VH-VL binders against UPF0111 protein PH0637. Designs and how they scored, part 4

Target 1, 226 residues: UPF0111 protein PH0637, of Pyrococcus horikoshii (o58371)
Amino acid sequence: MIKMQVWKKLFAKSPFKPLIRHAEVVVQTVETLEKALDSWARGDYENMKEYAKKVDDLEDIADKIKSELRDSITSKLLMPVQRTDILEYLHMQDKIADAAEDTAKWLLIKRNLDSIPNDIKDIILKMGKESIKAAKLVYEAIKQLDNVLESGFAEKEIKKEYKIIKQIEEVESKIDGLDSKLMEIVFTSELDWKDGLYILNIARTLSNISDKAKDTAERIRVLMNK

## First folded at step 20 (VH-VL)

Design f4 (from j3 with heavy chain L102F)
Fold by OpenDDE, look of step 21:
Structure f4 (fold): chain C 226 residues (1-226), chain A 122 residues (1-122), chain B 107 residues (1-107)
Amino acid sequence: as target 1 above (226 residues)
Amino acid sequence: QVQLVQSGAEVKKPGASVKVSCETSGYTFTDYGISWVRQAPGHGLEWMGWISAYNGRTNYAQKLQGRVTMTTDTSTSTAYMELRSLRSDDTAVYYCARTSYFPGDWVRFDYWGQGTLVTVSS
Amino acid sequence: DIQMTQSPSSVSASVGDRVTITCRASQRISDYLAWFQHKPGKAPKLLIYKASTLESGVPSRFSGSGSGTDFTLTISSLQPEDFATYYCQQYNYYPYTFGQGTRLEIK
């Protein structure tokens, strides 16, 4: 009840401030995933496992925040943005953390990575790094959106927002390219089907991080055009 | 300056064991691994395996499985390679090499020991 | 295991010559290939890693190229100290494997 009141107070100031709080946790989730991936690649299963658990915990926190925000947004709130638009944005933003969690779950499946070639590991790590960029950019985007609102939709601030959105799209495109490359390598390699499936699912879930980041950016566009 | 200094030459009988040491200096021991490579007379280089000085993880060449054990002592920054059940075809110069194994800079045998001759003869 | 095949097995050359050594992997190894120089009684020396990156301190006359399965080591102008045996090594898959070596002899 107390938390809900806090969210309501924040919404009274800005419809985006609570979303920024949620975005912070999402970024932490993805950053933690990166640590997991690093340990993963090094064959440090124990530390990887610990980071994976932290990813799971952070995702749970993100979900909780999302639920609280959803419950706190009522029609009684006089917001310059429609409730449905805020909820759709929040949903997409939360899916970034979900995708990170999915990735972490897959990392736990295989303990010994000696059968996985180094080039594949490197691509996965690159995808992880770019995924973090995507999440951080989403965080910057929602903060900038708040600035856009506070400025009364000043052209200068709007331009900054579109620049961030463009950067998100570029990162997504880069990850998409890496994913395609990885698929080609996996299918042309002598990896067994289990290892192939393992790697492809890690790649799929990692790619989903940037996909959801892009979707989140699209929701920002919608918000800016209303 | 990075240095790897190996133990001296060994002469062993068939069936015996040999343990070669590789003392390292000039870098953070636990940030790298140690690979072992040997060269038999008239033959090329053969990778034997490697060990992570970080967590002790090892990977041995299949042909040596069961006969080779690699270990590290972080307190002395020293790596060890033990080869058991020696036979004549194990006669070779054995090298240790620093091995990187992290993202963006994977396996690189950039620094080597001076080599240790192990002779197996009846 | 990945087999690394070098060619030629031996080559005779003179100081100042351009020398090319090739290495073929039995399967794709991307660019995870290293070149080593080995002289009798000495430790092997890393020359090139990641197929084309020159190790620090190695003369610029050494260069590496290739990706996938075919790789090349080139010495643009052979120097007296370059006569040795050269090995390629893949480090994309366990076990790491070396080529059989190429002996570079003075003509």
Scores: ipSAE 0.876, ipTM 0.943, lowest interface PAE 0.5, mean pLDDT 94
Fold by ESMFold2, fold request of step 22:
Structure f4 (fold): chain C 226 residues (1-226), chain A 122 residues (1-122), chain B 107 residues (1-107)
Amino acid sequence: as target 1 above (226 residues)
Amino acid sequence: QVQLVQSGAEVKKPGASVKVSCETSGYTFTDYGISWVRQAPGHGLEWMGWISAYNGRTNYAQKLQGRVTMTTDTSTSTAYMELRSLRSDDTAVYYCARTSYFPGDWVRFDYWGQGTLVTVSS
Amino acid sequence: DIQMTQSPSSVSASVGDRVTITCRASQRISDYLAWFQHKPGKAPKLLIYKASTLESGVPSRFSGSGSGTDFTLTISSLQPEDFATYYCQQYNYYPYTFGQGTRLEIK
């Protein structure tokens, strides 16, 4: 219908422009998660809940866009790149929003955070900030890939793309370090087992945001080699 | 400028209650919490608990559970601490302190009230 | 509750001296430790938070260090206005307990 025609028109302009539109919603999703995390850390359950609902709504929108893009793709529309490569990229990029929703769902589980020490709350917030930075860098990366295509794969534009990809990898590595530190604190402290499970699952979902951002960046390498 | 002004000294009998006020100014009251700290004569500082001015959530020191109630009135930017079933060892100077509980500056007691002497005697 | 143990209980020192006060936590508190100065008839005054960060307006002769369970407050050149009782406080776990205090006296 009218939405499919919009996507087909965008694909005709560039194989990457519809992916940029999906990435815009993914960024909105993770930015809303950042607000949920800030509210969570302050013990503001009601605002955190409102932002978590908005994360869920935005993830639904991202998933709908993914489905519409999948339905709109034909081999002829994607002449410079293979359909399979576009769909694999879209899959990874959409998983960023899925992981953000998973984080939001875990934040809702515990209403009172008094039993959780402040060093753990700060590590979770650092992980969240870095994971959201990684997702924002994915948006910059797909936009830069469109610039690479428009320039006819100019060396200057390719170098800019690899710089963004390197930044995503550096953020993912930093989160791995924070996750290791958090695991040590949780297992060597006198934290209740339910609180430990709660915190480690939040950390896992935050790590998954950055892991999917890194996976998406690897798909950009594939798309750029062609 | 941030200011915390406490109510005046109180003299109470054992078994009574006391309610100390802490009127704040110079900042957004609902962005912070208020902690209550006391010092008995010849003793050190003792953290009693705190209250969020945003949503009224409290955390009390375990030894005071059941005897202490902390409240706020956002319309007057004032925090209150009530201690019930007073004993002679509750004689102390009671302080309120603004409590930062934001990421990056957790629980920084940067501004304090002048203190309120509560004397419990027969 | 996390116990905070200060050492020494009191220190006699002269103006210009370097003074070191220690604080030990019964459990790991990372660097979530504050130092306060308390003079009779006055409210406590925040000197240092996050173990080593000076509060605004606090003279640079005050410094803090430590992480985990062991912390120090150092006054590099004692001034007449520094004679007071000093308290550490942990703020990683509820309740946010204070040390018993260290009284700094003129010699």
Scores: ipSAE 0.646, ipTM 0.852, lowest interface PAE 1.2, mean pLDDT 89
Fold by ESMFold2, fold request of step 22:
Structure f4 (fold): chain C 226 residues (1-226), chain A 122 residues (1-122), chain B 107 residues (1-107)
Amino acid sequence: as target 1 above (226 residues)
Amino acid sequence: QVQLVQSGAEVKKPGASVKVSCETSGYTFTDYGISWVRQAPGHGLEWMGWISAYNGRTNYAQKLQGRVTMTTDTSTSTAYMELRSLRSDDTAVYYCARTSYFPGDWVRFDYWGQGTLVTVSS
Amino acid sequence: DIQMTQSPSSVSASVGDRVTITCRASQRISDYLAWFQHKPGKAPKLLIYKASTLESGVPSRFSGSGSGTDFTLTISSLQPEDFATYYCQQYNYYPYTFGQGTRLEIK
């Protein structure tokens, strides 16, 4: 009840403030994943495992906030944007945390990375850094969307929003290039099939983070239309 | 400044063991690893293996597996390499080198010890 | 294991000459290659890492190039202090193998 009242009060201030609260946890999730990836690359399994567990905990928190927000907007509220647009944005933003958890789960699978060459480890970490950058830009984008609303859709604020969206698109393009390079290295390397599968699945989950960040940015265009 | 100072020359009989020390200073010991590289007379450099000063993880060259043990002592910022069951072809100068092992800085041997001559003679 | 083959085994050159040393890996190692200078009685010295990045304090007359399997160390204008043995080392795959060395001698 008290949580419902908190969320309803935030929705009353702005349709985007509850989404910003959720995004804060999503950022914590991806920042924790970055620490897990750094530990993974160094071969520090125990610290990587601790960070991976924290990623799981933070994703659970993000999912609970999503559920609470969904319950809060099923009641009739006076909002300047449609409920379905907010719910669709929330769904996409929450999938960023889900994708980060998927990455963390794959990191846990292999304890000894000596069979994996350093060029592959470097590309995986570069993909991780770019994907996490994309997720952080989503947080900046939803904060800027609230500024756009508060300004009455001022042209200067809208231009700032489109700059953030463009940066997300540029990061996603960089990840496409890294993914192509990684695929070539994996298929031309003498990795056994388990290592190849392991690496390509980590890459897929990292790409999913940036894909969901891009999808969330597209939902910001929809929300900004009003 | 970063320095690696190795123990003095050793003369050993075949079948004995040797333990070479590498005392470090001028940096945070646990942030890096230590690699061991040797050079037999008339031969090139040979990578023996390395140890992380952070968590003690090792990787040894297959040729030496079972005969080599690398350890660290964080309280003295010192790395050790022990080679057992010595043979005449183990006669070499043994070097320690500070080893980066992070993405973008993999296996950079930026600082080296002065070398330790180990002679294995009958 | 990755075999690293250097050419030539020895080179004789004069001060001021341009010298090129090559290194070939038995498998692709991307650009995970280092070059070392080694003088008798001294520890090896890192010159270049990541195929082309000069280590701090290394003169700009040293340069490295290559990716994949074929790599080159170039000294653009040889100085008296450059007479030494040079080694390449790959560090993409365990074990981190060295080339057999190239001795650079004064003519």
Scores: ipSAE 0.652, ipTM 0.858, lowest interface PAE 1.2, mean pLDDT 89
Fold by ESMFold2, fold request of step 22:
Structure f4 (fold): chain C 226 residues (1-226), chain A 122 residues (1-122), chain B 107 residues (1-107)
Amino acid sequence: as target 1 above (226 residues)
Amino acid sequence: QVQLVQSGAEVKKPGASVKVSCETSGYTFTDYGISWVRQAPGHGLEWMGWISAYNGRTNYAQKLQGRVTMTTDTSTSTAYMELRSLRSDDTAVYYCARTSYFPGDWVRFDYWGQGTLVTVSS
Amino acid sequence: DIQMTQSPSSVSASVGDRVTITCRASQRISDYLAWFQHKPGKAPKLLIYKASTLESGVPSRFSGSGSGTDFTLTISSLQPEDFATYYCQQYNYYPYTFGQGTRLEIK
């Protein structure tokens, strides 16, 4: 029944297990956003709206878990991993869900997408797919960090961790390329200015998902090198 | 196997309406859209519009806006195109075509109906 | 609406010839262009989509290239069954307009 007791028990097992539980909700959030994006691209506003509302609900759950975890941590000097490092990681990981909610909010703004050309829709969907992949890789990364700890920091497990982190960085770089291409298309095409702003803001929120995933990966480096 | 079978040829007077059917088989109807394309004698292909069998959303060529209605009946996996207020320049062969409209694979006309000749004459 | 202009309007060629047909869009359409083959009394047939991707079952002698506003369909070695009218179609912007067609006739 008592959330404080549940979280304290998980922290006792590993400083990373509560972060894994939060990441599970973050993954649910981005997977639901993927469904909203698919519905959006097909012009199914009502189905997209349903998923967008679920994204908001899941982000609220992630935020509540973050607050409960923050309240469950007693001291930064308890173990080799400092409290501030755990909280900084949790902050970045939670921002992934915030960014997903921002994307969902922008999708809701425009009901009819016929004025948006297909090359723009496809770039947005590619950016979305890659951003969601980055968020899922964060989940894999925090799980692998727990494996690194369990192995006593075995070199083989550390190498696996760095591979996941590198994959996150590569995805973020790919999204930067897609964002640049999209900006060129928007500014050099016969697109209405309102549609241009709409599309570029969706792109910005999608880029922010991957940016926060990359930031989270950098926090994993800090946590691992203690 | 994917098949699109259209209704037979029609002869109409100016001012009348025509409704062409496109009965589909061999695939999940609601996963695709249906486009309508026509060709007047001695002329090229003209895209008329399309309808999603998934949610009924339509997009019509501006030239035909107000005169055309596209519908589907999911229980029979059939698409319909109705053209009203017919003119002599609506004489054409009318085709339906299966249309993919999913991410990364927009607007492929991979399977076509056999065509329906509509003749508008006084 | 985007105008699609094909060149030439017609071409006479012999079996074995290399034939090229061009298509120009009135504004940028990236690579959202398809090519169709159309024979009298038959339905149009998709040859190429996404400017350069060959549809399944289409012979490899057909190829497409281009991006932006300028596109080309090439038939590397003309066969008797290739005599037809060829259309380009853009599908980036609504409405999804066709070019006016290029008739390929046997010499």
Scores: ipSAE 0.677, ipTM 0.864, lowest interface PAE 1.0, mean pLDDT 89

Design f4 (from j3 with heavy chain L102F)
Fold by OpenDDE, fold request of step 22:
Structure f4 (fold): chain C 226 residues (1-226), chain A 122 residues (1-122), chain B 107 residues (1-107)
Amino acid sequence: as target 1 above (226 residues)
Amino acid sequence: QVQLVQSGAEVKKPGASVKVSCETSGYTFTDYGISWVRQAPGHGLEWMGWISAYNGRTNYAQKLQGRVTMTTDTSTSTAYMELRSLRSDDTAVYYCARTSYFPGDWVRFDYWGQGTLVTVSS
Amino acid sequence: DIQMTQSPSSVSASVGDRVTITCRASQRISDYLAWFQHKPGKAPKLLIYKASTLESGVPSRFSGSGSGTDFTLTISSLQPEDFATYYCQQYNYYPYTFGQGTRLEIK
């Protein structure tokens, strides 16, 4: 656990360095979810359950960090970025971990997956993999934003940031495509309503990961324009 | 090279049980599953079920549920299929097949045993 | 259960001929379909998986196509060793199910 004084020192150096630390935990949360999904697809409920618990624990850590950052970033702190902008970014970034937690909760609802066809499982797994990409890109984006600031807003560094943002948008688009495909399959299949709801909610929460990643990227764009 | 070697032919009476073995080599046993498929004389291929050598999970054809048990021995990289309460219509050649069981490479019966003839007659 | 229906049940052809076998699923199975070749006294041999992916070591004269409910196995130029029974198999739903088979005989 990082002490409050440490957060204040980090903010004194850069408004983004503490956010990077939070982003690291967010990435770990989503990576752990991917492990849960892998176990889920293999029908390994026990390992899946353990990973799901780890996701929950990591999300709690992310929340704790968010809370500490909110307490450490006071109105008295002089930063090149407004406090409200930092908090808005942090809120969106944290929602990525929240979405991962929601997914993990749904995975626990159904123990036997024999009624779920392999094509659906495969799409869910693909969505999980892309979600990891989205979270990692957010991590890269906030690091790059710090570089932009340190460089004095050098054009080269700004271009790199926009490239990362574009990549996040592409990943989100890909996940949307997978989600649409999944919905079509679910509604054209003979799945019962329980299985359908189960799968659709997993997909919904997975999609939310990339949606929040995109939202986070938008907040970065706003910060760059101020 | 990947190999699946099955036990020899069996002759059983109705009501008896048979246990067929499938010894594997040439790959990591626990990375795959084993499916069992049979063919009765004059009929096509019939999937009986499969077992994951990774976690031991099984899924049996409903037709055989209660009569079939699939197991694995990781120490010997051997899969077993036991069929109980044998009937005349269980007379068939029984095959084991390596089955892929991981994301991106779902269910591929890429290597097969040579088959085991099980004859059920009074 | 998913019913797999092959057509035709039997076909006579000559060496060098183009042969087409179809397989229809009773419901959508995406591309989770495999084709097997089976000769008497031998183990079945995997030819195609994921509807269109050629298994390693299988001659390129074999090809698979289709998605959803309708699938096709094609042998572009029949060879003497290709005379056998062919089966389609779905592995999207439990239980996994095979077609009834197509016997390819020499004309």
Scores: ipSAE 0.874, ipTM 0.942, lowest interface PAE 0.5, mean pLDDT 94
Fold by ESMFold2, look of step 20:
Structure f4 (fold): chain C 226 residues (1-226), chain A 122 residues (1-122), chain B 107 residues (1-107)
Amino acid sequence: as target 1 above (226 residues)
Amino acid sequence: QVQLVQSGAEVKKPGASVKVSCETSGYTFTDYGISWVRQAPGHGLEWMGWISAYNGRTNYAQKLQGRVTMTTDTSTSTAYMELRSLRSDDTAVYYCARTSYFPGDWVRFDYWGQGTLVTVSS
Amino acid sequence: DIQMTQSPSSVSASVGDRVTITCRASQRISDYLAWFQHKPGKAPKLLIYKASTLESGVPSRFSGSGSGTDFTLTISSLQPEDFATYYCQQYNYYPYTFGQGTRLEIK
């Protein structure tokens, strides 16, 4: 807190702007994945494939930004927070994009979805929607951390931050429930075992998006309170 | 305002083919699919298959695989169902029905054509 | 293919009666089930989808319930215009099979 006040007074610049820039690309990656999932559920393999390729391209961009930020943070002379805390945040935030790319890769595996029943498609899309919501909330959370700093840690701005973090936690909990329901359906259905593996791996990668979003939110607590 | 208007009754001989049309209006044709459902005299409804008006993707009932072809013409907002190698047990009323295939709106047959009687007799 | 079995095959009832038609799927379909009304000379009419959701414009005397394999259509107070054959249809798995139908006759 005290280090943050000195930083603001001397430099008049938020240390979180580079993390926000990375988060913008992560959101673009996740939004593109949403388009891939929508096309997937409709059975539109060709559009899904094009969006999946864009997810891969955007994840590459996020990875490059991560590398540049890691190098820049290492070389800076003064930091208002511990470098390790910033690097851990960046690592977790970048893993959101990695998980989105993993999801996109799994979508590409199966061209014809006629063997997948509609109740399973519905649950996968619901998991995807919630996972993408979690990632978007991470972007809002890092932007709000910047507002907290600019306000001089005003109580109102801190309350907004904790509200966003709680929303991320609620989404992660909802996805856990959806994953349990999906597992039951897959294992009690007469679904071909290859289709079962395919669906459960998609669910795993979607759950990982929200897991990394939650991990990133915990890192925001560290950045805000240290 | 949504309407599905089918072609008129047909009389065919065994071994021939029939192509039934389903002209749609009052909605964006490419946002939906078209299912085909038939009813033989004295029998219940039988789902034959469907086609996406968006990309032409189809799924046919296994009983009809190899004998049925479903197509669309986006310029006229019309779906077609062709049944080949007709047999006497293909005598039925053939319906088209608007089909959604969107999450949360799966497979609702909310609007139907008036039906087309196809009679197969020697 | 999922077999959809309706019971009874036919029923005769009076105006004002409560009637119940059941539908059983040969395997789990969650709640991906629709009910249709079919009158002679007319196209089938969607009554209920997702097992219990009433289609717009359908009278509230119609209701549906069930999940998994067992489903019920209920008409709470039978009207003269309800004479028809009723079909259930599952739409969870291809092919989207119909039940054999239940013919409802008004006494």
Scores: ipSAE 0.722, ipTM 0.886, lowest interface PAE 0.9, mean pLDDT 88
Fold by OpenDDE, fold request of step 22:
Order: sequence, then structure tokens, then C-alpha cells
Structure f4 (fold): chain C 226 residues (1-226), chain A 122 residues (1-122), chain B 107 residues (1-107)
Amino acid sequence: as target 1 above (226 residues)
Amino acid sequence: QVQLVQSGAEVKKPGASVKVSCETSGYTFTDYGISWVRQAPGHGLEWMGWISAYNGRTNYAQKLQGRVTMTTDTSTSTAYMELRSLRSDDTAVYYCARTSYFPGDWVRFDYWGQGTLVTVSS
Amino acid sequence: DIQMTQSPSSVSASVGDRVTITCRASQRISDYLAWFQHKPGKAPKLLIYKASTLESGVPSRFSGSGSGTDFTLTISSLQPEDFATYYCQQYNYYPYTFGQGTRLEIK
């Protein structure tokens, strides 16, 4: 864990550098979730459980970092960005990790997946992979935002940022498509209500990762316009 | 070269048990599973179940639940299928088949054993 | 259980003919369907998986199509070695189930 004095020093250099550190943990959280999903799909409950626990631990770390950042960013700190804007961004970014944790929790509630058809499992896995892309893009976006600031909002750098934002939106759209497909399959299949509920909630929480990523991107857009 | 070699033909009495082996080679045994399929005379192919050599996970056909046990020996890269309480209608050629066990590439019976004839007669 | 129904149960054809075999699932199975060739005294042979993907080493005259409930195996130009029984198999739901088979005989 990083000491508060270190966070203050980073904020003195850039309002976004500490957020980048937080984003790194968020990405790790979602990547770990992907490992959990892979184990999940393979019916390896024990490894899945272990990865799910790691997701929970990483989310806790993200929360701790968020708290430390909130405590370190004071009204006396001179920044080109308002404190409230930074905190709002941080909150949205952190929700990505929260969504990953929610997904991991759902994975744990069903041990035997033999009643779940393979096409559904595959869709869930695809959603997971796209979710990682979304989180990684958020990481790239906040790094690029720092570049935008360092360049004095150079047009070239702004253009790069918007490109990343667009990519996040595309990933979110793709996940939405997968989610819709999954819903259709679930409601047209012979799945019982328990299995249906199980799968739909995994899908809901998993898709929420990309939703929060998109929201985070929107906050970046707002910051760029101020 | 991937190969699956099964044990020889068996003749059993009703009520007895039979254990068929399937020795594999030419690939990493624990990366795949083994499915068992049988064919009774004059009938089609019937899936019996499968076992993952990775984690030992099994899934058996419901009609065989309680009578069938599939196992693997990683040290010898051999799969076993035991069928208990044999009946006349269990007379069939039994096949083992390598089964893909990776996300996105589920069950694919790409390599098969030569088959084992099990005859159940009084 | 998912019932797999093949059509026809038997077909007579000549070398060089185009042969089409149909497989229908009792419910949607996406594209998780395989086709097998089985000759007497031999082990079954995988031809197609994921409904349309040709297994390595299988002649290109074999092709598979379909998704959902209706699937088709096509042999574009029948060869002497192709006379056998063909089975479709779904592997989306447990238990995995086969069609009743289609016997392809020499006309």
C-alpha cells in the first residue's frame, strides 16, 4: 500500500497519475475475473473459487486506494482539475472493480454446471473477454488523459483520447449484443428458472463492467471539456 | 500420432461387471477427456458419458447412473469404464474417444479406440 | 434429452452423386453439432464439428451446414469409400445424443 504522503506528491505532479495507479488494480481485478470464468467454464470449481477470492481481494485493494486518494486530495491542493471532478471519475472507475466482484460472487453459488448448455457458457466467456478489453481501455484512457494535460490540450493528444473513448463504446456495444443474444437463448431454452436466474445474473453483473467502463469514459470526456 | 487402444473382447454373465480400458498415447493425456460410446447390435451409437482427465469430472448418461464408473490413470494415460449389473441389452461394442476439454472447443470426439465387444449372455 | 432425428434413415446412391443428409434437433442447439462416419468393424470417424467445420484430414467433398435445429451433411461427389452409416451428434446439452443414423448404400 502507498502512503498518503506519496499520493500527495503524485497529485502535485498530476491530478491523473494517482488515478492511473488505481486503474492498474482495476484491470488486475477484471483480469483475475477472466481466470475465474475460464475455470468456471471448465467446471473447475476449486480454481474458480480461488480466483474469485483473489478478485475480492483486489477489489478491496482498489477500495483502499480510492479511500487513500480521497483523503490525500485536499481543497488546498492546486490542480488544473477540480477535486469533485477527480473524485467523480475515481468513483466510476472503482465501480468497474465492484462489478467484477459482483460477477465473481455469482460464480460461486453454483457448483455443478452440467445443466448449463455449452453455448451459454461460451457467450459468458466471450463477455468476460470483452470486459477485460473495456477495463484495459479505461486504463489507457486515463493515461492518455494525463498526456492531454501535459501537452496543454494539444489537438493531437485529444484526438487520441477520443479514439480510446470510442473503442470503449464499441466494446460496450459488443457486450450488449452478447447479452441480448444470451437473454434470447435463455428464454427460448429448456433451462429451469434457477439456472436461468443464475446465468442472467452473471450476465448482468458481467455486462455492468463495460457499462461502468463507458461511464468512466464519459467522465473523461467531461474533464476534457473543462 | 494420437492413438487409443482398448482392451480385448469380454464375455460376461448377467449380473457381472466388466471393466474396459483405453490406453492413450501421442498427446498430453490431462489436456483432454475421454468419452465412452457404445453400439448394440442393430442399433445406433449411444453416448454413455465422459470423464475429464484434467480434473476427474464425470458426466454419465442417466440410464446408466449407478451402474457405470469412469476413471483415469494419469500415470499410464489410461481411461477405464466399468459397467456393473450387466444385462443382455448391454451387449455392444464399446468405444472410447478422445474428447476436447477447452473453453470454446468443447466435446469433439476426434480420435477413437478400435472398440471392445462385450457380450452378456446366460 | 435432446432428440436428434436424421433423414433419411437410408439412402441409395451411386458414385459421383450428390448426397444430402439432414439432422433435426428437438430444440435449439446452436451450432454444437458433429457428424460421424461409421463403417462396420471400424471405429467411428469424426467428419464435421461445430456444424460446419471440417475435421483435419477429411476430404473437402464433405461439408456441414446449419444452426439452431436444422443441420445438413453434404457429400458433393460420392466416392466408393463413402458408403457407410452417418450419425449426427449434439454436444450442447447433457446428455450428448446421437441421431438414429443414416445408412448410405450403393445403388
Scores: ipSAE 0.873, ipTM 0.941, lowest interface PAE 0.5, mean pLDDT 94
Fold by OpenDDE, fold request of step 22:
Structure f4 (fold): chain C 226 residues (1-226), chain A 122 residues (1-122), chain B 107 residues (1-107)
Amino acid sequence: as target 1 above (226 residues)
Amino acid sequence: QVQLVQSGAEVKKPGASVKVSCETSGYTFTDYGISWVRQAPGHGLEWMGWISAYNGRTNYAQKLQGRVTMTTDTSTSTAYMELRSLRSDDTAVYYCARTSYFPGDWVRFDYWGQGTLVTVSS
Amino acid sequence: DIQMTQSPSSVSASVGDRVTITCRASQRISDYLAWFQHKPGKAPKLLIYKASTLESGVPSRFSGSGSGTDFTLTISSLQPEDFATYYCQQYNYYPYTFGQGTRLEIK
């Protein structure tokens, strides 16, 4: 774990650098979830279980970092950004990892997927892949925000930031479309209620990853306007 | 080149068991599964089940549950299908087929064995 | 189980003819449908998968269309080697099921 003194030094350089470090772990969490989903779809429960555990571990690390950052950002710290704004952003960013953990938990509750049709499995996998894109874009967004600050809010850098934000919104929209399609398929299929509930909750938690990514992007938007 | 070569024809009595082999080559055996399909005289194709060569997971047709066992030997890249308690209506040509099971490329029976005739008669 | 119903059960045609075979699923299977050609004494041959994707090495005169419950195999110009029995297969649900087959004979 990074020492508290290190976090303070980073905050002294930039209010966003510590957030970037947290975002790295969030991305790792979602990437690991993708591996879990791949194993899940192939019916490899043992590997899926292992990846799910790793997701849980990474989420714990993210939480630990969040806690350390909250403790290190004091009222005495002089920053170009308000403390409350940083904490709000960090909270939203951390929720991305939480959502990934929720998805992993659902994957564990059913071992046999033979009753789940392949079209549904494929949609879930697509949602997973798009979720990773969303998390990675958040990582890029916070890095770019640091660039915006370092440039003294140069128009060129601001433009780049808005482009990333737009990409996050597009990914979220795509996932929403997949979710809607999945819901329609589930309710028009002959799946039993347990299977339906299982699939819909996986989809819900996956969708929540991109929702939180979008929320995080919105916080960046707010920061840029201050 | 991908090849699936099956064992020779079998003649069995009712109540006996038969084990058909399917030797594969030309690809990574564990990257795919093997499906078994049969055709009785005068009838169409019937899916019997499949096995993953990666983890050994199987799914059998319900009508054959309890009588069929599919296995793989990774060292020889060979799949086996055993059918027990044979009946006259089990008389058929049995085929093995390479089966993709990766997401995005589900269940493509792209390569087949030459077939194995199993005759069940008193 | 998903029931696959082909139409017609048999069809007589001449070389050069356009031939159409239909397959209907008892419930929606998205596009998880394959078409096979089967000749006596030979192994079945995959022609189309994902309802409309032509398998590598298969002549372009073969085409597939459809989604949901209704699917079609079309041979644009029948060749002598095309006389065989054709089967549709769904692979969205276990157990995977075949149609009853369509026998294509020489007129």
Scores: ipSAE 0.873, ipTM 0.941, lowest interface PAE 0.5, mean pLDDT 94

